# VH-VL binders against Coenzyme F420H(2) oxidase (fprA): the designs that were tried, part 3

Target 1, 148 residues: Coenzyme F420H(2) oxidase (fprA), of Methanobrevibacter arboriphilus (b1a7s3r263to410)
Amino acid sequence: VTIVYDTMHYSTQKMAHEIAEGIMAEGYDVEMFFLHEDERSEIVKSILDSKAIAIGAPTINDEPYPSIGDLMYYLKGLRFERTGIKRKAVTFGSMGGKGGTPASLGKDLGEYGFDVVDTCEVYYVPDEEENKACFKLGQKLVEEAKKI

## First folded at step 7 (VH-VL; from Q6 with light chain R59L F99R)

Design Q6f
Fold by ESMFold2 at other seeds, look of step 10:
Structure Q6f (fold): chain C 148 residues (1-148), chain A 118 residues (1-118), chain B 112 residues (1-112)
Amino acid sequence: as target 1 above (148 residues)
Amino acid sequence: QVQLVQSGAEVKKPGASVKVSCKASGYTFTHYYIHWVRQAPGQGLEWMGRINPSSGSTKYAPRLQDRVTMTRDTSTSTVYMELSSLRSEDTAVYYCARFGYYGSFDYWGQGTTVTVSS
Amino acid sequence: DVVMTQSPLSLPVTLGQPASISCKSSQSLVYSDGNTYLNWFQQRPGQSPRRLIYKVSNLDSGVPDRFSGSGSGTDFTLKISRVEAEDVGVYYCMQGTHRPYTFGQGTRLEIK
């Protein structure tokens, strides 16, 4: 399972970690990628080798992060809908206002051939219940991916 | 609770190599990048490179990339930094540091002194 | 590489008096998310560095409130409102916005 996030802040990174813990609790390995640090080619290779992905970014002035957009554009070009394998996906992120980045990413991934099984968005910083929800989201992602 | 424990001091001859370990505890090892920073005697801090422990992916400072190798062992939660073809100017304290929240180094190892002398 | 320039490089201060350290970067440290990833580290004699401040002005856990950070863009300042004996050491600014990450030269704080 491949988790990709773009934030240098606490909230979305914490969500990514909780999702990863949920996946690992089900006995699966996770490769985690922070877009500021990792190269797009490494991230894409991991996604191509995965049956499930999680993608997250916070909303910046009601817009997605620019670097996540570069990745999304590349994923669009790969035309996953033509592989006959419908990879599972979740999206996540934090917001300070209107939000909507997880839903927007989910819509895009659906158009690119992924089965988006859920979305998780929190206001500012995840509380304990929201951390548990992210953990369960990781478990759900694995559960859905097993159906492939 | 978070702790980075490095291997002990080393004395090396020019032309040799050194491998410094950094064992992580108190957190999920694969969630955080580990960076290496060195400090020559009386000098400032110099970034050497980093490793993504979940994937094993590395990136090195361009001036060191031909001499430095970073690896990790997820079963022992340990990162290794190896510097080859040692010269006297490589004499320094070598630190590992965790790249944490807010885009900076939140925890540092205790440092490993490497002395290169003839 | 982004060059980080600190001044002064040596800062003798009388106990109880304020201290101020400047850090200037060769290019903007504003990241694509609108945040500025300028950090300050303290290195006491014989110890590893310790983070004091992240994102220009946020105090790390356990850092006394007599420390403060300010600045924007390329010009940043670390202040100590009342210097104590335990503040002796070298202070580094560091930018985390651009790879490779780079440090200032360090400012040695000494009690006069």
Scores: ipSAE 0.577, ipTM 0.844, lowest interface PAE 1.8, mean pLDDT 87
Fold by ESMFold2, look of step 10:
Structure Q6f (fold): chain C 148 residues (1-148), chain A 118 residues (1-118), chain B 112 residues (1-112)
Amino acid sequence: as target 1 above (148 residues)
Amino acid sequence: QVQLVQSGAEVKKPGASVKVSCKASGYTFTHYYIHWVRQAPGQGLEWMGRINPSSGSTKYAPRLQDRVTMTRDTSTSTVYMELSSLRSEDTAVYYCARFGYYGSFDYWGQGTTVTVSS
Amino acid sequence: DVVMTQSPLSLPVTLGQPASISCKSSQSLVYSDGNTYLNWFQQRPGQSPRRLIYKVSNLDSGVPDRFSGSGSGTDFTLKISRVEAEDVGVYYCMQGTHRPYTFGQGTRLEIK
């Protein structure tokens, strides 16, 4: 499973870690990518080799971060809807205002050919219950991916 | 308790190589990038590169790119940094550091002194 | 590469008096998320570096509140309100906004 996120903040990074813990608890390996650090080509290669992905970014001014946009543009061009394999996906993020980035990313991924099984968004910093929800989201992603 | 424990001091001749280990404990090893930073005697800090332990992906400082190799072993939660074709200018203390939240290094190893002398 | 410039490079200070260290970057350190990833590290003699401050002004765990950070954009300051003997060492600013991450050249703080 491939987890990609674009934040240096505690909140979205913590969510990514909790999702990864949920996946690993089910016995599966996770490759984690921080968009600021890792090259797009390596991330896309990991996604192509995966049955399941998780993509996260915080919401700012109702827009995704630029580096997430670059990745999403690239994924659009790969035309996953033509592959005959419908990879599972979740989206996640933190917000300080209106929010909506996870839902927007999920809509885009669905148009690109992914089966978006859930989204998760928290206000500011995830509390204990929200951490548990992210962990369960990782487990759910694996459960759905096994159906492929 | 997060800990980064490095291998011991080494003395090398010019032209040799050195491999320094950094063993992580107290956290999920694959969640955090490990960076390497060195400090020549009486000098400041120089970033050498980093490894993504989950994927094994690396990125190196351009000055060192053709001489440095970073690897990891997820089963032992250990990162390795190997520097080849050693020169006297490579004499330094080598640190591993965890790239934590907020774009910063939150935990550092104790340092490994590498001395390159003829 | 983003150049981080510290001043002064050497800072002798009288015990109990304030100290101030400047750090300037060659580019804005504001990241696309609106945050500024400017960090301060302390290196005591014979020890590895220790993070003091992240995101300009946030004290790391266990750092005394006599340390403070401020600044924005390209200009940043670390202050110690009352220098104590344990504060002797070298202080580095570091930017985490742009890759490769870069450090200032260091400020050596010593008690007169």
Scores: ipSAE 0.567, ipTM 0.835, lowest interface PAE 1.9, mean pLDDT 86
Fold by ESMFold2 at other seeds, look of step 12:
Structure Q6f (fold): chain C 148 residues (1-148), chain A 118 residues (1-118), chain B 112 residues (1-112)
Amino acid sequence: as target 1 above (148 residues)
Amino acid sequence: QVQLVQSGAEVKKPGASVKVSCKASGYTFTHYYIHWVRQAPGQGLEWMGRINPSSGSTKYAPRLQDRVTMTRDTSTSTVYMELSSLRSEDTAVYYCARFGYYGSFDYWGQGTTVTVSS
Amino acid sequence: DVVMTQSPLSLPVTLGQPASISCKSSQSLVYSDGNTYLNWFQQRPGQSPRRLIYKVSNLDSGVPDRFSGSGSGTDFTLKISRVEAEDVGVYYCMQGTHRPYTFGQGTRLEIK
């Protein structure tokens, strides 16, 4: 499973870690990518090799980070719907204002050929219940991916 | 408790290689990048490179790129840094550091002294 | 690369007196999320570096409150309100906003 996120801050990174823990609890390996550190080509290769992905970014001033937009544009061009594999996806993120980045990313991924099984968005910092929800999101992603 | 424990001091001849280990404990190893930073005697800190333990992906400082290799073993939660074609100016303390929240190194290994002596 | 410049490079201080260290960056350290990823590290003699402050002004766990950080954009300051003997060492600023991450030259704090 491939998890990609773009944030230096605690909130979205913590969510990514909790999702990863949920996946690992089901016995599956996770490759984690921070967009600012890892090359896009390595991230895309991991996505192509995966049946399940999680994509996350916070909303800044009610808009998503530019780097996540660049990745999404690249994924659009790959036409995943033509591969015959219906990869599973979740989206996640934190907000400090209006939000909506996970839903927007999910809509885009659906149009690109992914089966988006759920989303998760938190206000500022995830509390204990929201951490548990992210953990469960990872478990749900694996459960759905097993159907492939 | 988060810990990074490095291998012991090394004495090497010019032209040799050194491989320093950094064993992580107290956290999920694959969640955090590990960076390597060295410090020559009486000098400041020099960034050498980093590894993504989940994927094995690496990035190195351009000055060292031809001579440094970083690897990891997820089964032992250990990162390795190998520096080849050693020169006297490579004498330094080598640190591994965890890249944590807020774009910063939150935990450091104890350091490994590498002495390159003819 | 972003150049981080510290001043002074050597700082002798009398026990119990305040100390102040300046760090300037060659470009803004404000990241796309609106946060500023400037960090301060302390390296005591014979020890590995230790993070003191992240995001300009936030004290790391276990750091005494006599340490404080301030600044914005390109200009930053680390202050020690009352220097103690255990504060001897080298202090580094580091920026985590731009790759590659870079350190200042270090400021050696000594008791006179």
Scores: ipSAE 0.552, ipTM 0.828, lowest interface PAE 2.0, mean pLDDT 86
Fold by ESMFold2, look of step 12:
Structure Q6f (fold): chain C 148 residues (1-148), chain A 118 residues (1-118), chain B 112 residues (1-112)
Amino acid sequence: as target 1 above (148 residues)
Amino acid sequence: QVQLVQSGAEVKKPGASVKVSCKASGYTFTHYYIHWVRQAPGQGLEWMGRINPSSGSTKYAPRLQDRVTMTRDTSTSTVYMELSSLRSEDTAVYYCARFGYYGSFDYWGQGTTVTVSS
Amino acid sequence: DVVMTQSPLSLPVTLGQPASISCKSSQSLVYSDGNTYLNWFQQRPGQSPRRLIYKVSNLDSGVPDRFSGSGSGTDFTLKISRVEAEDVGVYYCMQGTHRPYTFGQGTRLEIK
């Protein structure tokens, strides 16, 4: 499973880690990518080799960070709907106001050929229950991916 | 408790290679990038590169790119930094550091002294 | 490479008095996400570096509140409101916005 996130923001990074822990608890390996640090081509290769992905970004003025937008644009061009595999996906992120970035990313991924299983957004910093929800989200993602 | 424990001091001749290990404990190894930073005697800090332990992907400082290789072993939670074609100017203390929350180094190894002498 | 220039390079300070260290970058350190990845590290004699401040002004856990950071863009400052004996060492600024990551040359803080 491939987890991609675009922020050094504590909340979104924490969510990514909890999702990864949920996936690993099901016995699957995770490749984690932080867009500031990793090359886009490596991330796309990992996504192509995966049956499940998680994409996360915080909300800025109801828009994602530019680098996550660049990744999404790249994924759009790859025409995943033509691969014959409907990969499973979740989106996640943190908000400081209205929010909505995970839902918007999920809609886009669905249009790109992914089966978006769930979307998770937290207000500012995830509390203990929200951390548990992220862990369960990772487990759910694996459970759905096994249906492929 | 988060710890980064590095291998012991090395003495090498010019032209040789050195491989320094950094063993992580107290956290999920694959969640955090590991960076390498070195410090020549009496000098400042120089960033060498980093590795993503989950994927094995690396990025190196351009000045060192053709001589440095970083690898990891997820089964032992260990990263390695290998520097080849050693020169006397490579004499330094080599540190591994965890790239933690807030996009900065939050834990550092104890350092490994590498001495290149001819 | 982004050049990080610290001033002064040597800073003798009387115990209990304030200290101020300047760090200037050759390029803006504002990243595309709106954050500024300017860090401060302390290295005591014979020890590994220790993070003091991340993202310009945020104190790391366990760092005394007599330390503070400020600045924006290309111009940053680390301040110690009242220097204690334990503050002796070398202080480095570091930028994490551009690769390769680069450090300032260091400021050696000594008690007079």
Scores: ipSAE 0.508, ipTM 0.811, lowest interface PAE 2.2, mean pLDDT 85
Fold by ESMFold2 at other seeds, fold request of step 12:
Structure Q6f (fold): chain C 148 residues (1-148), chain A 118 residues (1-118), chain B 112 residues (1-112)
Amino acid sequence: as target 1 above (148 residues)
Amino acid sequence: QVQLVQSGAEVKKPGASVKVSCKASGYTFTHYYIHWVRQAPGQGLEWMGRINPSSGSTKYAPRLQDRVTMTRDTSTSTVYMELSSLRSEDTAVYYCARFGYYGSFDYWGQGTTVTVSS
Amino acid sequence: DVVMTQSPLSLPVTLGQPASISCKSSQSLVYSDGNTYLNWFQQRPGQSPRRLIYKVSNLDSGVPDRFSGSGSGTDFTLKISRVEAEDVGVYYCMQGTHRPYTFGQGTRLEIK
């Protein structure tokens, strides 16, 4: 499973870690990528080799962060619908205002050929219950990916 | 408790190579990048590069790119930094550091002194 | 490479008095996400570096309130409101916006 997130925010990074813990609890490996640090080509290669992905970004001024938009544009051009595999996906993020980035990313991923099974958005910092929800989201992603 | 424990001091001849280990504990190893920073005697800090332990991908400072290799072993939660074709200018203390929350280094290893002399 | 210039390089200070360290970068440290990745580290004698401040002004956990950071763009400042004996060491600014990451030359803080 490939987890990609954009931002050095504690909240979104914490969510990515909790999702990863849920996946690993089901016995699967995770490759994690932070867009600021990793090469886009390595991220895309990992996605192509995976049956399931998680993509996260916070909402800033009611828009997704620009760097995640660059990745999404690249994914659009790869025509995942032609691979013969409908990969599973989740989206996640934190917000400080209206939010909506996970839903927007999910809509776009669906158009790019992914089966978006759920989204998760928290206000500011995830609390204990929201951390558990992210952990369960990782488990759900694996369970859905097994159906492929 | 998060801990980064590095291998012991090394004395090397010019032209040799050195491999320094950094063993992580107290956290999920694959969640955080590990960076390497060195400090020549009486000098400041120089960033060398980093590794993503989940994927094994690396990025190096351009000045060192042809001589440095970073690897990891997820089964032992250990990162390795190897510097080849050693020169006297490579004499330094080498640190591993965890790239934590807020895009900066939150935990550092104790340092490994590498001395290059003929 | 982005050059980070600190001043002063040596800072003798009387115990209990304020201290101020300047850091200037050769390029803007504002990243495309609007954040400024300017960090401050402290290295006590014989020890590994320790993060004090991230993103210009945010105090790291366990760092005393007497430390503060400020600045924008290319000009940044670290302040210690009342220097304590434990503050002796070398202070580094670091930029995390551009590759390779680069550090200032360091400022040695000593009690006189």
Scores: ipSAE 0.512, ipTM 0.807, lowest interface PAE 2.2, mean pLDDT 85

Design Q6f
Fold by ESMFold2, fold request of step 12:
Formats: structure tokens, C-alpha cells, sequence
Structure Q6f (fold): chain C 148 residues (1-148), chain A 118 residues (1-118), chain B 112 residues (1-112)
């Protein structure tokens, strides 16, 4: 499973880590990518090799990070619907105002050929129950991916 | 509980290579990038590069990219930094550091002294 | 590359007195998320660097509250309200906003 996130703030990183822990608890390997550190081509290669992905970005000040937009446009151009594999996806993120980035990313991924099975958004910092929900989201992603 | 434990000091001749290890414990190894930073005697800190331990992807400082290689072994939770064609100016303490929350280094290894002398 | 400039480079201070270290960046450290990723590290003699402060003014865990950080944009300050003997070492600012990540040249703090 491939997890991609775009933030230097701990909220979305913490969510990504909890999702990864849920996936690993089910016995699966995770490749994690921070968009500002890893090359887009490396991330896309990992996605192509995966049955499931998780994409996260914050919506602080009602704006997504520019680098997540670049990745999404690249994925759009690859036409995943033509691969014959309908990969599973989740989206996640934190918000500091009007949210909606996880839902918007999920809608876009659906149009790109992914089966978006859930989205998760928290306000500011995830509490322990929200961390547990992220862990379960990782487990759910694996369960859905097994159906492929 | 988070620890980064580095291999011991090395003494090398010019032209040789050195490979320094950094073993991580107390956290999920693949969740955090590991960066390498060195410090020549009496000098400040110089960023050398980093590795994504989940994928193995690397990025190096342009000044060093011809001579530095970083690798990892997920089964032992260990990152390696190899510097080839050593010169006297490579004499330094080499640190591994975890790229943590808030966009900076939250845990550092104890340092590995590499001395390059004739 | 973003240049980080510290002053002073050497800071002798009397035990129990305040200390102040300046750090200036060659460009704004405000990131697209509205946060400023300016960090301070302490390196005691013979030890590895340790993070003191993240995001300008937030103390890392286990850092005494006599340390404080302030500033915005391109100008930042680390303060120690009452210097203790254990505070001897070199202090670095670091920016995490722009690639590559860069450090200031360091400020050596000593008790006179």
C-alpha cells in the first residue's frame, strides 16, 4: 500500500502514520511518501505497483498545498481507468477552517479510475479517538483491497 | 525510547571509502526519513542528504552527490551512508538524524568520527 | 539556497544573566500553510545536536522554559532568561521551509 501526504505539520503526518499502522497490523507493507521530499515519478511508480493508496493533504486557510495539486494532475493524465485494475483509495487530512480537501481529492480520484472507499478529515489535531479511526481506516483499506 | 545508534569511529587514508551505519529503534523505521549531517572540526553543520526508508529513495547535497550513497535495510532498521574518494576535508563527525514532525530533526545519532589522514 | 545568518558568533555570558541570539534568513520562512519553520538546536560540548525550539517559538519536550524563541518573516531570536552552566555549547538556527534545508553558522555560548 502506498501512502502519500503533503504537509510539514504534524496533524496530517500523524494521520498518515496511524493509517500505515492499521495497514501493517493486517500484515501488509507500506511505502510512505512526503511530497516535498520525494520525486513525483517515484510516487507514481509505487502507486502503479499497489492495489491501494491513501492520499492526504491539509486544508489550512481553505487552500490545498500546491504540490498535491501537481500530483493529482499527473495522476489524471495517466488514465488509471484504462489499466483494467480498479485500485482502492482513501483520502485524509486535517483542517483549520472550511474543510473539504479529502472529499475533493476523493472525487477526483474516483474520476481517475480509483475506487474511493472512504475519506477522513479532522479539525486541527486528531484526538485519540480520531487516531483510532485512522488506524481502522488503514485496516478497512486493506480489507477492500483484498476484494480485487 | 527513540534511539539512533551509529557505528564506531573510523580512520581512513585519502582515496578510501567509509560506510557509516545508523540503527533505529523505538519507532516504526519506515515512517520517518533519515538525514545525514556532518560537522568538520570547529565548523558548523552541513547537510549531506537523506533517504526515505520505506522506498529506499534518496536525495543528496549537490556538492557531495558524486561521492555519497545512502542505503537502508528494513529488516534490521538500519540506514547506511557511504562516502567514497575520501579527502582530508572529509574529516568530520557524521550524524544521522530523524526527520520528524514540524519539518525538522527531532532525534540525532551519537555521531561517528571519521578521520582522513595520510 | 536560503542563507541563514546568526549573530553573534561568540557569546560569553555571566552565569544567571540573560542571553540573546539573532538569526536572519535571506528570504521569508513563511510556508504556504501559514506556518514558519524556523528551528533552534543546541549542541553541548561533545554531544549531538538537540532540538530546542520548533516553529519559531514552540519549546520541544524536556527543554527548560528559560528558553524562548520569537520573530517572524526573516528575523528571529533565541533567548535564555537566566543562563545556567549546562547551557554552554553552540546554538544553530535552521530553516525547514525551503529546500535544501539550511543552518546558521552557529553561536558559541560560554560562561565568563
Amino acid sequence: as target 1 above (148 residues)
Amino acid sequence: QVQLVQSGAEVKKPGASVKVSCKASGYTFTHYYIHWVRQAPGQGLEWMGRINPSSGSTKYAPRLQDRVTMTRDTSTSTVYMELSSLRSEDTAVYYCARFGYYGSFDYWGQGTTVTVSS
Amino acid sequence: DVVMTQSPLSLPVTLGQPASISCKSSQSLVYSDGNTYLNWFQQRPGQSPRRLIYKVSNLDSGVPDRFSGSGSGTDFTLKISRVEAEDVGVYYCMQGTHRPYTFGQGTRLEIK
Scores: ipSAE 0.493, ipTM 0.800, lowest interface PAE 2.4, mean pLDDT 85
Fold by ESMFold2, look of step 7:
Parts: structure tokens; sequence; C-alpha cells
Structure Q6f (fold): chain C 148 residues (1-148), chain A 118 residues (1-118), chain B 112 residues (1-112)
């Protein structure tokens, strides 16, 4: 499973970690990528080799995070809708105002050929219950991926 | 409790290689990048590079790119930094540091002194 | 690369007096998420660096409230309201907004 996120802040990074913990609790390996640090080619290769992905970013100025937008555009060009595999996906992120980045990313991924099984967005900082929800989201992603 | 424990001091001759280990504990090893930073005697901090423990992917400082190699072993939660073709100017304390929340290094190893003499 | 410039480089202070360290960056440190990833580290004699402040003004866990950070854009300040003996060491600013991450040259704080 491939997790991609773009934030240096606690909230979205913590969500990514909790999702990863849920996946690993089911006995599966996770490759984690931070867009600020990792090269796009390595991220795309990991996605192509995976049946399940999680993509996350915070919302700024009520719009999608610019660097993850570049990745999303690249994924559009790869034509995942033309493959024989309907990969599973979740999207996640934190918000401080209007929010909506996870829903927007999910809509785009669906158009690109992914089966978006859920989204998760928290207000500012995830509390204990929201951390548990992210953990369970990772477990759900694995369960859905097994249906492929 | 997060800890980064580094291997012991090394004395090397010019032209040799050194491999410093950094064993992580108290957290999920694959969740956080590990960076290496060195400090020559009486000098400031110099970033050397980093490794993504989940994928093994590395990025190095351009001035060290030809001589540095970083690896990890997920079974022992350990990262390694190897510097080859050692010179006297490589004498320094070498630190591993965890890239944590808030775009910063939140935990540091105790440092490994590498002395290159003769 | 982003150049981080600290002043002063040497800061002798009297116990109980305030101290102030300046850090200037060659580029804005505002990240695409609207946050500024300017950090302060303390390195006590013979020890590894320790994070004091993240995101300009937030104290890390266990850091006394006599430390404070301020600034924006390219101009930042670390202040100690009343210097204590345990504050001796070298202080570094660091930017985490742009790769590669870069440090200031350090400010050595000593008790007179």
Amino acid sequence: as target 1 above (148 residues)
Amino acid sequence: QVQLVQSGAEVKKPGASVKVSCKASGYTFTHYYIHWVRQAPGQGLEWMGRINPSSGSTKYAPRLQDRVTMTRDTSTSTVYMELSSLRSEDTAVYYCARFGYYGSFDYWGQGTTVTVSS
Amino acid sequence: DVVMTQSPLSLPVTLGQPASISCKSSQSLVYSDGNTYLNWFQQRPGQSPRRLIYKVSNLDSGVPDRFSGSGSGTDFTLKISRVEAEDVGVYYCMQGTHRPYTFGQGTRLEIK
C-alpha cells in the first residue's frame, strides 16, 4: 500500500501515520511518501505497483495544495481508467476553514480510475477518536483491496 | 520514548571509509525520515542527506553525493551512513536526526566522532 | 540554497539579563500551506542539538517559558527573558521550508 501526503504540520502527517498503522496491523507493508522530500517518479512507480493508495493534503486558502495538484495531473495522464485493475483509494487531510481537499481529491481520483472507498477530514488537530478513525480507515482500505 | 542511538567513535586514515549506524526505538521506524548532519570541530551544522526508511529512497547534499551512501535495515530499525575516500576535513561529529512534525528535527542521536588523521 | 544569517555570533550575557538573537533568511520562509517553518535549536556544551522552537514561536515540550520566538517572512528573533546558567551553549536557527534544509552559523551564548 502506498501513502502519499504533503504537509509538514502535525495534523495531516499524524493522520497518514495512523492510516499506516491500521494497514500494518492487518499484516501489510506500507511505502510512505512525502511530496516535499520524495521524487514524483518513485511515488508513481509505487502507486503502479500497489492495489491501494491513500492520498492526503491540508487545505490552504480554500483550494487544493499546489504540489499534490501536480501529482494528480500526472496521474490523470497515466489513464488508470484503461487498466484492468480498479485500485482502491482513500483521501485525507486537515482543515482550518472551509476544507474540502479530501473530497476534491477523491472526486479526481474517481475520474482517473480509482475506487475511492472513503475520505477523512479533521478540523485542525485530530483528537483521540479521529486518530482511531484514521487507524480504522487503513484497515478498511486493506479489506476493500482484498476484494480485487 | 523516542531514541536514536549511534555507533561509537571512529579513527580512520585518509582514503578509508567509515560507516556509522543509528538505531531507532520508541516509534514506528518507517514513518519518519532520518537525516544526517555533521559538525566539524568549532564549526556549525552541515546537512549531509536523508533516507526514507519505508522505501529506502535517499537524497544527498551535492558536495558529498559522490562519497556518501545511506542505507537502512527495517528488521533492526537501523540506518547507516557511509562516507568513503575520507579526508582530514571530514573529521567531525556525525548526527542522525529524525525529521518529525512541523518541518523540523525533533530527536537527535548522541553523535559519533569520526577522526581522520595522518 | 537559502542562506540563514545569525547575529550576533557571540553573545556574552549577565545572569538574569535578557538575551536576543537575530536570524535572517535569504528567501521568504512561508511555505505553500501558509505556515513558516523557522526553527530554533540549542546545543549545550558536549551535547547534540535540541529543538527549542518550531514554526517561529511555538515552544517545544519541556522548554521554559523564558524562551520566545517571533518574526515573519525573512526576519526572526529568539529571546530569553532572563538568562540562567543552564542556557549556555550555541543557538542555531534552521529553515525547513525549502530544500535543502539550512542552518544559521550559530550564536554562542556565554555567561559573563
Scores: ipSAE 0.561, ipTM 0.831, lowest interface PAE 2.0, mean pLDDT 87
Fold by ESMFold2 at other seeds, look of step 8:
Structure Q6f (fold): chain C 148 residues (1-148), chain A 118 residues (1-118), chain B 112 residues (1-112)
Amino acid sequence: as target 1 above (148 residues)
Amino acid sequence: QVQLVQSGAEVKKPGASVKVSCKASGYTFTHYYIHWVRQAPGQGLEWMGRINPSSGSTKYAPRLQDRVTMTRDTSTSTVYMELSSLRSEDTAVYYCARFGYYGSFDYWGQGTTVTVSS
Amino acid sequence: DVVMTQSPLSLPVTLGQPASISCKSSQSLVYSDGNTYLNWFQQRPGQSPRRLIYKVSNLDSGVPDRFSGSGSGTDFTLKISRVEAEDVGVYYCMQGTHRPYTFGQGTRLEIK
């Protein structure tokens, strides 16, 4: 399973870690990528090799980060609907205002050929219950991916 | 408690290689990048590179790229930094550091002194 | 690469007196998320570096409140309101906004 996120902040990174813990609790490996650090080609290769992905970013001025937009545009061009596999996906993120980045990313992934299983969005910093929800989101992603 | 524990001091001849280990504990190893930073005697800090322990992907400082290799072993939660074709100017303390939340190095290893002398 | 320039490079200080260290970057350190990833590290003699401050002004856990950070854009300052003997060491600024991450040259703080 491939997790991609873009933030140096605590909230979205913590969510990514909790989702990863949920996946690992089900006995599956995770490759994690931070867009600021990792090359797009590495990330895309990992996604192509995976049946399940998680993509996350915080919201800036009620808009997704530009760096995530570049990745999403590239994924659009890859025509995942033509691979014959409808990969499972989740989206996640933190918000400081209106929010909506996970839903927007999920809509885009659906158009690109992914089966978006769920989303998770928190206000500012995840509390203990929101951390548990992210953990369960990771477990759900694996359970859905096993169906394909 | 988060700890990064490095291997012991090394003395090497010019032209040799050195491999320094950094064992992580107290957190999920694959969640955080590990960076390597060195410090020559009486000098400042020089970034050498980093490894993504979940994927094994690496990025190196351009001036060291031809001589440095970083690897990891997820089963032992350990990263390794190997520097080849050693020169006297490679004499330094080598640190591993965890790239944590807030875009910064939040935990550092104790350092490994590598001395390169004839 | 982003050049980080500290001044002074040597800072002798009388115990109990304030100290101030400047750090200037060759590029803005404001990241696309609106945050500024300017960090300060302390390295005591014979020890590994320790994070003091992240995101310009946030004190790390266990750092005394006599330390403070300020600044914006390209100009940053670390202040110690009253220097204690334990503050002896080298102080580095570091930028985490641009790759590769880069450090200032260091400021050696010594007690007069």
Scores: ipSAE 0.596, ipTM 0.844, lowest interface PAE 1.8, mean pLDDT 87
Fold by ESMFold2 at other seeds, fold request of step 12:
Structure Q6f (fold): chain C 148 residues (1-148), chain A 118 residues (1-118), chain B 112 residues (1-112)
Amino acid sequence: as target 1 above (148 residues)
Amino acid sequence: QVQLVQSGAEVKKPGASVKVSCKASGYTFTHYYIHWVRQAPGQGLEWMGRINPSSGSTKYAPRLQDRVTMTRDTSTSTVYMELSSLRSEDTAVYYCARFGYYGSFDYWGQGTTVTVSS
Amino acid sequence: DVVMTQSPLSLPVTLGQPASISCKSSQSLVYSDGNTYLNWFQQRPGQSPRRLIYKVSNLDSGVPDRFSGSGSGTDFTLKISRVEAEDVGVYYCMQGTHRPYTFGQGTRLEIK
């Protein structure tokens, strides 16, 4: 499973870690990528080798961060419906305003050939219940990925 | 309880290589990048590079890229830094550091002294 | 690479007096999320560095409140309101906004 996120901030990074813990609790390995630190080509190779992905970014002014947009544009061009695998996906993020980035990313991923299982969005910082929801989201992603 | 424990001091001759280990405990090893920073005697801090423990991907300081290699072993929660073709200017204390929240190093290893002596 | 410039490089201070260290970056440290990732580290003699301050002004856990940070954009300051003997060491600013991450040259704080 491949997790990709773009933020230095505690909120979205914490969500990514909780999702990863949920996946690992089910006995599966995770490759985690922070878009600010890792090269896009490495991330795409990991996604191509995976049955399941999680993509996260916070929302600023109703737009994803530029690096997430660049990744999404690249994924659009790859025509994942042609790979013969309908990979499972979840999206996540934090918001400080209008929000909606996880839903927008999920819609785009669906159009690119992914089966988007769920989304998770929190205001500012996740509380204890929201952390548990992210953990369970990771478990759900694995459950769905086992069906392919 | 987060700890980064490094291997012991080394004395090397010019032209040799050194490999320093950094064993992590108290957190999920693959969640955080590990960086290496060195400090020559009486000098400031110099960033050497970092490794993503989940994927094994690395990025090195351009001035060291031809001589440094970083690896990790997820089964032992350990990262390694190897510096080859050693010269006297490589004499330093070498630190591993965890890249934590807020874009900063929140935990540091105890340091490993490497002395390059002719 | 973003150049981080500290001033002064050597800072002798009388015990109990205030101290101030400046740090200037060659580029704005404001990240795309609106936050500024400017950090301060303290290295006591013979020890590893330890983080004092993250995001310009937030004290890390266990750091005494006599330390404070301020600044914006490219100009930042670390202050110690009353220097104690335990504060001896070298202080570094570091930027975490731009890759590669870079440190200032260090400011050596000494008593007397």
Scores: ipSAE 0.468, ipTM 0.789, lowest interface PAE 2.5, mean pLDDT 84

